VH-VL binders against Probable ATP-dependent RNA helicase DDX59 (DDX59). Designs and how they scored, part 32

Target 1, 164 residues: Probable ATP-dependent RNA helicase DDX59 (DDX59), of Homo sapiens (Human) (q5t1v6r416to579)
Amino acid sequence: NVRQIILWVEDPAKKKKLFEILNDKKLFKPPVLVFVDCKLGADLLSEAVQKITGLKSISIHSEKSQIERKNILKGLLEGDYEVVVSTGVLGRGLDLISVRLVVNFDMPSSMDEYVHQIGRVGRLGQNGTAITFINNNSKRLFWDIAKRVKPTGSILPPQLLNSP
Short names: E, the ipSAE of ESMFold2; O, the ipSAE of OpenDDE; V2, 0.75 times the mean of E and O plus 0.25 times the DockQ between their complexes.

## First folded at step 20 (VH-VL; framework fv_zilovertamab)

Design p4 (from k5 with heavy chain S59K A61N; at its last look DockQ between E and O 0.79; V2 from the best seeds 0.00; counts 0 for: pae O 3.1 > 2)
Fold by OpenDDE, look of step 20:
Structure p4 (fold): chain C 164 residues (1-164), chain A 121 residues (1-121), chain B 107 residues (1-107)
Amino acid sequence: as target 1 above (164 residues)
Amino acid sequence: QVQLQESGPGLVKPSQTLSLTCTVSGYTFTDYWIHWVRQAPGQGLEWMGIINPSGGHTKYNQKFKDRLTISKDTSKNQVVLTMTNMDPVDTATYYCARLHWDFSGEYFDYWGHGTLVTVSS
Amino acid sequence: DIVMTQTPLSLPVTPGEPASISCRASQSVKRYLAWYQQKPGQAPRLLIYDASNRATGIPPRFSGSGYGTDFTLTINNIESEDAAYYFCQQRSDYPLTFGEGTKVEIK
């Protein structure tokens, strides 16, 4: 069972919003997966999370070796990391049973990717939350995301619903 | 005033090792990632690698992975580039650049003046 | 690697006229595209970051547009001081890559 939350967040406000989420005791359930669309951004954001929030954070992306990735994932499952900032490198079928919160910092490029990323929580009957940041940069997906999320009873941002 | 400055030998013989230093000033050394970029004469820019002075984390262009090492000396506010087995094809102006990152984006906001390295017998 | 292709490689421009440089990425880089100006003997100077954001101190005559694979740098009312090489650069994927550069010459 995955609770889906769609937030309208302009690009300049994303980092601040993420920090707010990570500091919210009701939402923050480590380990947390944060999905971004840029490898360099993943590294920088992970460092920022550590510096600003004090949380143990690490990035994972395709430029890291397979050994590194395995170690990171193992660390995530073992509680070594509280936050993992990832590009879309986590393969389908990967069972991260300990993850209870996913934040789509960047809107996925497709609905398939969206489903893939939010599917990282709520495994094995556990409750999970997926928070997705959306703005005008993802206009092409407004209709699809509305169709996907609205039936779940989740509240959608007015900006999304009123978009032509 | 933010300043980056490259220093090192202007001439290197083939098969020798190049060592360049990027000295930074005007800001907290550990707050910004540093990139190395080179430019062969009359050619475009080529990204070599990046280092986070805070943690020492590095990323390299795979083209140079086997020859390139980027390190830091926090006590001197310096980033060091080491590249082995130099070849005339490695003749270029080498730049270090600071990466700025804020809520709106990422970009190289400050560059060194560059240092020309000629590889020749 | 993401290949950045610039066109044209050489652009003669008459003062007062506009100049447009195209940058095409071999795959989508979304908005993660920057433009740099480089004059002979100098390091590159940032003009535009994230496709359309003008860097601090850059005149309004410089503008950037585009998203995904196709980007354009526009210089309105070209001035003699704008004679330089211009490079696009993507930061979407490692390794970071640059365009070949465009030489803007003043007629």
Scores: ipSAE 0.113, ipTM 0.749, lowest interface PAE 3.1, mean pLDDT 91
Fold by ESMFold2, look of step 20:
Structure p4 (fold): chain C 164 residues (1-164), chain A 121 residues (1-121), chain B 107 residues (1-107)
Amino acid sequence: as target 1 above (164 residues)
Amino acid sequence: QVQLQESGPGLVKPSQTLSLTCTVSGYTFTDYWIHWVRQAPGQGLEWMGIINPSGGHTKYNQKFKDRLTISKDTSKNQVVLTMTNMDPVDTATYYCARLHWDFSGEYFDYWGHGTLVTVSS
Amino acid sequence: DIVMTQTPLSLPVTPGEPASISCRASQSVKRYLAWYQQKPGQAPRLLIYDASNRATGIPPRFSGSGYGTDFTLTINNIESEDAAYYFCQQRSDYPLTFGEGTKVEIK
């Protein structure tokens, strides 16, 4: 059972919102996965997380070797990293990674990917939270998001609900 | 006043090693990533690679394979581009540029004036 | 590598009129596209970042739009000083890549 929070966040405001989440003792529960859609952005954001918050953070994307990715994810589970910033799905052999919080900093391009990303939370007998940032760039998926999230009782942004 | 300045030889012979220096001033050297970009005469721009000066982490355009190295010297506020086995097709103006990051965006805000490197026998 | 294709490659313009330059990416670069102006013998000057955000000091007559694969730079009220090459650049994926450029010149 995953608590799914959908927030309306314009692209220039996403970084500030993320840092608010990381500083919120009710929401921030390491280990945390942050999903982004830009490789350079992942590298920059993970550095910024460490510099600004002091949290141990690193990035994962396809430019890193499979061995390096495995070691980073092992470190996340063992507490060597508190925050990992990743582009896309971490690979099928790594699907078993479980965390307390997922932040979809960028909404994925498909609902299949969305489901896989939020599925990283709430396993191992712990409750977990998935927070997803959306805006007009995700408009194609608004109906599917509403269909999945509205029955859970979470309040959806009015900008999503009022979209045709 | 933020400034970036490329310096190095204007002429290099084929097969030799090029070493270019990007010297920065007017800001804290380790706060911003630095890219190298080149432009052959009359041609478009080509991204070469990037360095994070705070940790020294680099990424390279695979086109240059193992002949390109980007390094830093924090004590001199410098980033150094080293490229081995130069060829006449590497004749270009070489630029360094600063990658700005803040809570609202990421972009190349300051560029050096460039330095022309001619590769000829 | 993501290929950035610009059209037109040459664009004669008349001062006071609008002009548009198109940039198409071979795969989605989301919003991660920048536009630059480059005059002869000079370094590129950043105009637009993240598809639509005007860089500091850039006149309002420059605007950018688009998302994904198709992007447009619009220059309203062309001035003589706007004669230059214009390039798009994606930063979505490594390696970063540039369009071939559009030469804008006064008719």
Scores: ipSAE 0.785, ipTM 0.888, lowest interface PAE 1.0, mean pLDDT 88
ESMFold2 (binder alone), look of step 20: mean pLDDT 91; pTM 0.929

Design p5 (from k5 with light chain N53K; at its last look DockQ between E and O 0.73; V2 from the best seeds 0.61)
Fold by ESMFold2, look of step 20:
Structure p5 (fold): chain C 164 residues (1-164), chain A 121 residues (1-121), chain B 107 residues (1-107)
Amino acid sequence: as target 1 above (164 residues)
Amino acid sequence: QVQLQESGPGLVKPSQTLSLTCTVSGYTFTDYWIHWVRQAPGQGLEWMGIINPSGGHTSYAQKFKDRLTISKDTSKNQVVLTMTNMDPVDTATYYCARLHWDFSGEYFDYWGHGTLVTVSS
Amino acid sequence: DIVMTQTPLSLPVTPGEPASISCRASQSVKRYLAWYQQKPGQAPRLLIYDASKRATGIPPRFSGSGYGTDFTLTINNIESEDAAYYFCQQRSDYPLTFGEGTKVEIK
């Protein structure tokens, strides 16, 4: 069971919103897994998180070797990293990861991917939160998002509800 | 005033090693990633690789991986491109460029002026 | 590697008229596409980033559009100073590949 929070965030505001979440004592529950769209973006964002907040942060994506990815995931589980920024192309490695907070910094391209990403939270009876940033770039998924999230009681952004 | 300047030999013989330096000023060297791009005469741009000067992390285009090294010298505010086994087809103008990051975006905002390297006997 | 294909490779234009350049990626690069202008003997100049955002100091006659695999740079009201090469570049995946370029010439 996962608390699903949907936030309307335009692309230029996403980084600021993430840092607000990481600084929010009620929302920030390390370890945190952040999903993004692009590998360079993951590398830069994880470096910025460490520099700006002092949190132990690293990126993970398919350009990193299999050994590197295994070491990063091990470090996440052992508390060596408080924030991991991932492109989501990790295959079976992510199936083993359970965290307290997921942030979909970029909305995934499909609802199947969305379900996979939020499924990293709260497994094995542990409570957790998934926060997802949406805007007009994910318009084709608005109906599916509303259908999944509305029954949970979470407040949906009015821009999503008012979309044709 | 942000500046990037490429420097190095204008002529290199085949099979020799090229060393080019990108010297930066007007900003904190370790805050911005640097990439190298080359352009053969009359041709398009070709991405070669990128370095994070803060930790030395690099990524290279596959065609260059066997002979290209990008390194840094923080004390001199320099990024260095080293390419072994030069061939006449490597004749090009070589550019370095800075990657900007802020809360609103990521883009390559400042480029050096380029330096022409000719590979010939 | 993601291949970026530009069309046309050469584009003669008439001052005052609009012009468009197409860039197609071999796989989705989402919004992570930039456009550059390069005049002879000069380094590239950033025009557009993230598919549609105009870089600082770029005149409003330059605009970009597209998402995924198909992208367009549009130059409205062509001026003589717009004669140059134009390149797209993706930053979605390493290596950060460029298109072949489009030479824009005043007729």
Scores: ipSAE 0.669, ipTM 0.851, lowest interface PAE 1.6, mean pLDDT 88
Fold by OpenDDE, look of step 20:
Structure p5 (fold): chain C 164 residues (1-164), chain A 121 residues (1-121), chain B 107 residues (1-107)
Amino acid sequence: as target 1 above (164 residues)
Amino acid sequence: QVQLQESGPGLVKPSQTLSLTCTVSGYTFTDYWIHWVRQAPGQGLEWMGIINPSGGHTSYAQKFKDRLTISKDTSKNQVVLTMTNMDPVDTATYYCARLHWDFSGEYFDYWGHGTLVTVSS
Amino acid sequence: DIVMTQTPLSLPVTPGEPASISCRASQSVKRYLAWYQQKPGQAPRLLIYDASKRATGIPPRFSGSGYGTDFTLTINNIESEDAAYYFCQQRSDYPLTFGEGTKVEIK
């Protein structure tokens, strides 16, 4: 089961919000996957996570060698990293059973991608949490997100529900 | 005052290795990413690569991946660019630039003056 | 690679008039677009980042707009000191790429 949390977060507030989440003892369950839509952003955010929170963080994206990516994933599973900031580079067949928290720092570009990203948690009967940041930049997906999340009983941001 | 300054040989022979140094001052050296960009005469800007604050992570343009290395010398507040097998086509002004990160976003806020490197026999 | 295409490449303007430079990306770069000014013999100077955010110390006459693939740098009330090359740059994906540059000349 995946608990889905949708948060209205303006772009300038995203980093701060992420740090708050990572510092929340109730939410932070390492290892944590953070999904972003920019490779450089992944690198920068991972570095920032280390500097601001002190957590062991690393980025993963397609510009990293296959060996590096394998090592990162291995490290994730072995507990070497507390936070992994990723673009959509992780394959659907990858079983990250240890992941209990996913943060969609950037809203996925499609609902298929959304389902794929949140599917990184809650596997094998384990409970997981997926937190997704949304704002007006993802307006085109408001209806789809509401349609998918509302039946789960999750609270949706008023901004999303009131959007024309 | 934040300053970046490129230094190195202005002339390199073909097949030789170029070594450039970016010396930074006016801020905490280990807090910022540094990238290298070059500009051939009369041409546009070409991104080469970037290095993280600790120097443990680099990213290179595919074009330069096999012959470009970027490193940091923290003791000297310097970022070093090394590029092997230089060719006349590599003649350009080479720049280093600082990447700033805060809660509002990311941006390259300071650039060096650039150093012209001519590759000629 | 994401190709950034600027138009026009040369832009003569009369003082007091507005100048507009377009930058088009071969694929969406979302908001990850910056504009730089470069005067002869000087280093590039950041004008705008994240498509529309003005850098510190940049006059209000400089503004950026756009999202995705189409971006515009606008210089209102052009001044003689604004004669320079202007470049757009995306950081949405590696490698980072720049536009060809636009030469703004004062008539």
Scores: ipSAE 0.480, ipTM 0.847, lowest interface PAE 1.2, mean pLDDT 92
ESMFold2 (binder alone), look of step 20: mean pLDDT 89; pTM 0.902

## First folded at step 21 (VH-VL; framework fv_zilovertamab)

Design ko (from p3 with heavy chain W33S W101S F103S, light chain R30S R31S Y32S Y94S; at its last look DockQ between E and O 0.06; V2 from the best seeds 0.00; counts 0 for: pae E 15.1 > 2, placed apart)
Fold by ESMFold2, look of step 21:
Structure ko (fold): chain C 164 residues (1-164), chain A 121 residues (1-121), chain B 107 residues (1-107)
Amino acid sequence: as target 1 above (164 residues)
Amino acid sequence: QVQLQESGPGLVKPSQTLSLTCTVSGYTFTDYSIHWVRQAPGQGLEWMGIINPSGGHTSYAQKFKDRLTISKDTSKNQVVLTMTNMDPVDTATYYCARLHSDSSGEYFDYWGHGTLVTVSS
Amino acid sequence: DIVMTQTPLSLPVTPGEPASISCRASQSVSSSLAWYQQKPGQAPRLLIYDASNLATGIPPRFSGSGYGTDFTLTINNIESEDAAYYFCQQRSDSPLTFGEGTKVEIK
């Protein structure tokens, strides 16, 4: 099964938390997909990952051609990239791609996208982890997140549980 | 016991290339990123760059991107800093440091003793 | 780049008294702030990580506080061995940056 971890992370702290995950031997399990909410954010975060961690990182978003995206995804699974930072468009195209770690740096705007993004781990017999950063910007989805994640036994942030 | 040790020349002439080696021991080389930090005499610390030895990927501060290369030799547990076109303003003590990362934060938990590099004719 | 501003830059101290050093970031670093001690001729040594956590082997007379942009290192009951430079460091954003340092000297 896919291990779903929900972390309460305020926007200014998201980069620190991501770098912690990517530098932690027990959390970092390449290949890694990181989802963000916009294409400029994907480019900037990918550059930051490379600069701070030294990991091989590249971005994917809708402004890249389909062949470019396919080559990047192939490279991720073959070790040419350790981290790919993507907008949500990548997740819908990954029916057969299985990665070991997904980080939703930005929470998607719907639970359908959340399910699709976390579904990139643990397929084809692979163990995997999905880590999602939330804060009050995702308040609309708190009930749906709790409903999906609580049965898995994962501990939910108290800030989510105590939100009206 | 975790140890980092810098080695290399103490004196470099202007325009020459500096090569410094950081040799590590007491832990699994590929488990931690190694950073280079320098300190000009009487000045503060300046971050230069990083290598992740598991994949060999590097990143450099913008100030140094055009002349700094960080590389590794996994068989010797070594990280090598190479910096071209040295200038007297590059006179500093050069440190290698290991980055620790966990849920509590990221910080340099082990440092080498540093090596002074003087750039002058 | 995030600028880390330390005050004071020089701090004469009397043994047995408390002292504090301030570090201000030009933008929020949340709790991603470490403090280091550097004695003359030596490499830096970690004192405090994640703004307030005492590093292993560091005497409890050292403490850290703060969140966001304002951070303080406090040394209670100053001892003569505490004469050193002290630096803050952030890793919230790239590049990693350090404060200019505070020189603590025994009066």
Scores: ipSAE 0.005, ipTM 0.493, lowest interface PAE 15.1, mean pLDDT 82
Fold by OpenDDE, look of step 21:
Structure ko (fold): chain C 164 residues (1-164), chain A 121 residues (1-121), chain B 107 residues (1-107)
Amino acid sequence: as target 1 above (164 residues)
Amino acid sequence: QVQLQESGPGLVKPSQTLSLTCTVSGYTFTDYSIHWVRQAPGQGLEWMGIINPSGGHTSYAQKFKDRLTISKDTSKNQVVLTMTNMDPVDTATYYCARLHSDSSGEYFDYWGHGTLVTVSS
Amino acid sequence: DIVMTQTPLSLPVTPGEPASISCRASQSVSSSLAWYQQKPGQAPRLLIYDASNLATGIPPRFSGSGYGTDFTLTINNIESEDAAYYFCQQRSDSPLTFGEGTKVEIK
């Protein structure tokens, strides 16, 4: 079961919003998986998370070796990292059973990817939360997001509903 | 081709430790998590815990947390359940099951035949 | 823990007639609900996953519906081979929990 939260967040405000989420005791449930759209962004954001929040953070993306990725995932599952910032490099069906919070810092490129990423939580008998940042840069997915989230009863941002 | 098979003692004395082994075959061992579920005679199903063979991560039902340990032996494609301080109330058929997980959902796609464990003096 | 309550616990059915089993969750499980069939001496067999998806190899006479707290397993045109216990199971929260089971008997 995944609780889906859609937040309207402008690009300049994303980092601040993420930090707020990570500092929210009701939302922050380590380990947290944060999805971004680029490798450099992953590295930079991970560093920022670590510096600003003090949380143990690491990035994972395609430029990291398989061994590194494996170790990072293992560390995530074993509690070595509180935050993992990832591009879409995680394979489908990966059982990240310890993850209870996913933050889509950047909107996925497709609904399939969206489902894939939020599917990292709420599995194997655990409740999970997926927070997705959305803005006009993701306008093409407004309808699809609304369709996906509406049945769950989650509140959608007004901007999303008014800009189909 | 996928097969799960439970093995272990069918009889355990009270206060003793139960050890069951789930041997899997027909697929890559590390690709799927393995769950343990038991069923007392004439009763319903009770989820006990999970192990992800990839990394060895485990999770247990609170009821069993203090006396249940699930481990793996990758070299043998085996998952082992260890449960301490067995009581007659723990008499049940014990199943291991494979969890299929993808973007569309998750479900137990393969089960062992189950093994009956009787706890009696 | 999420408690799953099935009704009825016993369901006698005449061949050819439909059978419906209800499963109620103590709290919302969204669509994270599965149905299993279990025959004596056998392990459970998946029928429905994610509330309404028919598992591979399961006859289309089986169907699942529901969302949130109330779910229904329907067996259309019941056959003698359908005599079994049926269990619902939620995967919304840990621990995973099952219903008590419903015994479907063929008259």
Scores: ipSAE 0.000, ipTM 0.570, lowest interface PAE 11.1, mean pLDDT 91
ESMFold2 (binder alone), look of step 21: mean pLDDT 89; pTM 0.870

Design q1 (from p3 with heavy chain S59K A61N; at its last look DockQ between E and O 0.03; V2 from the best seeds 0.00; counts 0 for: pae O 10.0 > 2, placed apart)
Fold by ESMFold2, look of step 21:
Formats: structure tokens, C-alpha cells, sequence
Structure q1 (fold): chain C 164 residues (1-164), chain A 121 residues (1-121), chain B 107 residues (1-107)
């Protein structure tokens, strides 16, 4: 089972929170998969990860072919990349990878996608964590998030629980 | 003190190749991505492409990919736009702008003054 | 390509009063929308990024709102210097695209 952490993070604070996670020796366990919802943002963020932390990082988004995406993810598992910053669903090859940490930097637009993204962690007998940033832009999914996460025993942000 | 300045010919004949230079100062050239945007007279803005000057990675608007090259010269703090087979429809003011990134945001904060390129015989 | 549609295309305004400009995207651009001001013969000037964040050095009479497909730039207490061309830009997907612009003029 995946340890699912839900954090309330306003959009301007998301990058600082991500870099705190990447620099936390107790929480950061490569390989790491970071999900975002902006292609240019993915390109910039992966470059910033490499420049600021020295971690091997690359972006992946829908303008790359399925075979290019598969090769990037294979490189993540083989140590060519420690961090991959990705947009959306990455195709069928993603089902076979397993990482130690997933960060949903941007909450996906559907619960089906959420489940698929967090399912990248904890396979192959490894303990894993999925951290998801939410705020009011994800409000349509709050009930569904609570139904999925509350039975796991994880503490939910009060801003989510007190939302109408 | 941040400055971007476009330079190049004001007049190009049809079928010729345009070469424009964006020269930057007041900051570290490789720290910021640069994009090119054009504006035809009396028209809106059109994104042409972007370059990461540290690695040289580019992304082009597919409308121009057969004609457009964006390159860099780090020693001169320059980005160069090259566009082949110019046509009168390409008459426009061409701008370069830098992409700011920090922990709180991403935005195009500084733009050059633009350079008008007229394509006519 | 994501089409950005601005309304109105021409907006006469009276100093001291508010004005609003709408920008609609053909598909969701989430928060990734910027607003620019452009005066004749000048480069664009960034006003708002990521839908609602005021750019450095921009007066607080400018504000932005919206998420997804519908966005609004609001100028409170219009000043004569605000006569300009205003346009939106999405950066959610490649290619980046701009609205056609709104000409704001003092009446």
C-alpha cells in the first residue's frame, strides 16, 4: 500500500515545497517521479532541479513519442535520471515502472489519473510515498480525495476537510 | 539594468534568409530561456520559438519548423534567429524576451524593443 | 493550437472608473495565463502572470482572475496612462499563443 500524503500548498509555494522535499534526506529516495500540468513548466522545473541540486533530471510530456517516454522512464529506473518531471498520463509503459517517491506537484484532473500516478510507487516490495499538493484549484476532487485517502489513516489537511 | 536588444536588417527581399540577433546584458546569459515573438503591422503577437541558452535546447512553433532556426553564442551573450525563404507575409516587428524563473513564479519579464523587418522587393 | 479569444476588441473607458477585459481559451490552460500591456511603438509589458499574480512594479489597480478557460483582467481607477493595447498569453501547452488584443482608449 502506498503512503499517501496530502499537503495544502498554494501555487506560488509549490516549488519551494518541492525543493524542500528533494533536499530532505529522510524523505528523498530516488528514483523520483514528479507530475505537473504544464509542459513548459516541466521543462523549466527539470532544468532547475539539475542546476540547483545536481540531481540528474529530465522532463517528459505529450510531445515526446511513446518510445521516447519509455526510454526516459527506463533511464530513471537504471539511474540515468534520479528525477523525472512529467505531464499527465505517460502511456502503457508507465504501468511497469516503480519509483520510491511520487510528487503530484499539480493535482491531476481526475481520480483515475490520481490512482494511476500514485500507483508508480511501492511496487516490487519497496516502501514508497506519494505526496500530493492541493489547493482550491482542486476543489472539485476534494470529496473523492477524502474517500480515497481517509481509510488509509493518513491525516488530511483541515482546509480540505472544512471545504463546502 | 537588464536589457535585450534585437538587431538585424530592416529590409529583406522575398526568398532571402533573415538573420536577427538578440543581445542581452545586465544578467547571466545562461540563467534565462529566451523566446522570439513577432507582430505583423496592426496584428496580434505570434510565438515563434524558445531556446535554453545553457544547453542550446530549442522548441519551435511547428508553423515555422522547416524555415526557423534559433541558436546561441554564449561568448557574445547572443541568441540568433534565422528564417529562410522570407515572404511578404513575414513582415513584422520581431521581439526577443527572457523567461524568468524563481521559486514563486515563471513569466516573461523583459522584452527587447523590437526590430521591424519588411519583406518586399 | 490553443486559441485565445479576447472580448471586447475595443474598449472606451473613463478615467476613475473600472474596466474589464475577458480572455477565453479553447481548452483549459489551468492557471497558466499572463496579461500584457503594449503602448504604440513599445514592447509588451507584463502585468499579470499565472492568472492572478501581479508582476513586479505593476500598480495594484491591475488585477487578474480566472482558472481553466475563462479569465478577466480588471483595471480599477483607470488613469490616462492606461490607454494601451492589452492581450493575454497562455503558456500551458506548446505553441504558446496570444489573444488578439483589446484596445483600451480614453473617451
Amino acid sequence: as target 1 above (164 residues)
Amino acid sequence: QVQLQESGPGLVKPSQTLSLTCTVSGYTFTDYWIHWVRQAPGQGLEWMGIINPSGGHTKYNQKFKDRLTISKDTSKNQVVLTMTNMDPVDTATYYCARLHWDFSGEYFDYWGHGTLVTVSS
Amino acid sequence: DIVMTQTPLSLPVTPGEPASISCRASQSVRRYLAWYQQKPGQAPRLLIYDASNLATGIPPRFSGSGYGTDFTLTINNIESEDAAYYFCQQRSDYPLTFGEGTKVEIK
Scores: ipSAE 0.770, ipTM 0.879, lowest interface PAE 1.0, mean pLDDT 88
Fold by OpenDDE, look of step 21:
Structure q1 (fold): chain C 164 residues (1-164), chain A 121 residues (1-121), chain B 107 residues (1-107)
Amino acid sequence: as target 1 above (164 residues)
Amino acid sequence: QVQLQESGPGLVKPSQTLSLTCTVSGYTFTDYWIHWVRQAPGQGLEWMGIINPSGGHTKYNQKFKDRLTISKDTSKNQVVLTMTNMDPVDTATYYCARLHWDFSGEYFDYWGHGTLVTVSS
Amino acid sequence: DIVMTQTPLSLPVTPGEPASISCRASQSVRRYLAWYQQKPGQAPRLLIYDASNLATGIPPRFSGSGYGTDFTLTINNIESEDAAYYFCQQRSDYPLTFGEGTKVEIK
């Protein structure tokens, strides 16, 4: 079962919000997957996570070799990395049973991608949490997000509920 | 539909600061990173830096790190390049380019027409 | 920085003949290499990305090959409209770097 949390976060505040989440003992459950929309973003954010929070962080994206990606994922599963910042490079069906927290730092481009990314937690009967940052830049998905999350009982940002 | 357009002064004096604007249209501004690339007359292409309009993340070519700043104005769908202490050697056509990313790769899918900047007394 | 070296820098070609341009990286860039075409007064146009993928709208007479340090852009059946500069570009590491460019001229 996946607990879905939707947070209204303006773009300039995203990094700070992420750091707050990673420093929240109630939310931070390593290893954590952080999803971003581009490879450079993954690299930059991972570096920032390391520098600001001190957590062991690494990025994964298509610029890394298959071997590197395998090693990163292995490290994630084995506890070598506390945070993995990823683009949508992770294939469907990948068994990441140890992941308990997913943060959609950037709003997924589609609900299919959203489901794919939050599906990285809550596998095999385990409880997981998926936190998604949303703002007006993703207004095209407001209805779909609300439709999916509202039935779960999760609190939605007023901006989503009042959106036409 | 997608368009990038560079704008700014075509002439800059030595030691002055260059400011160029890349105005984007035809898509959601915050969905794509924007690169800056320049090309001196008769020379090759030189990558300058990149910005993520979503959050304002930037990365610079170390060659320009001390005098280059790339910023964004979300309200105007604009990315701004600022480079200080301009020199004649900085004379070039300056391009902004959109970065596309998918599972198969990453590349520049749209370019501005470029704007010529001449540094001269 | 990864240095990209193109050869030749000038390539005269007879229409209908093939043209090949080489790009060598100072270190491995894996498959993360793109090729661009640039005509005078125009911005670069993407031809090939990730060594061998043909960009949308590019004629199939253009092809790319290679991995690691050595790459080749091939233009089959050269046409007059193919007269341009061609650049390779690596995205394996920052800063992104380009080759010097190859001027393809039609005889």
Scores: ipSAE 0.007, ipTM 0.555, lowest interface PAE 10.0, mean pLDDT 90
ESMFold2 (binder alone), look of step 21: mean pLDDT 90; pTM 0.923

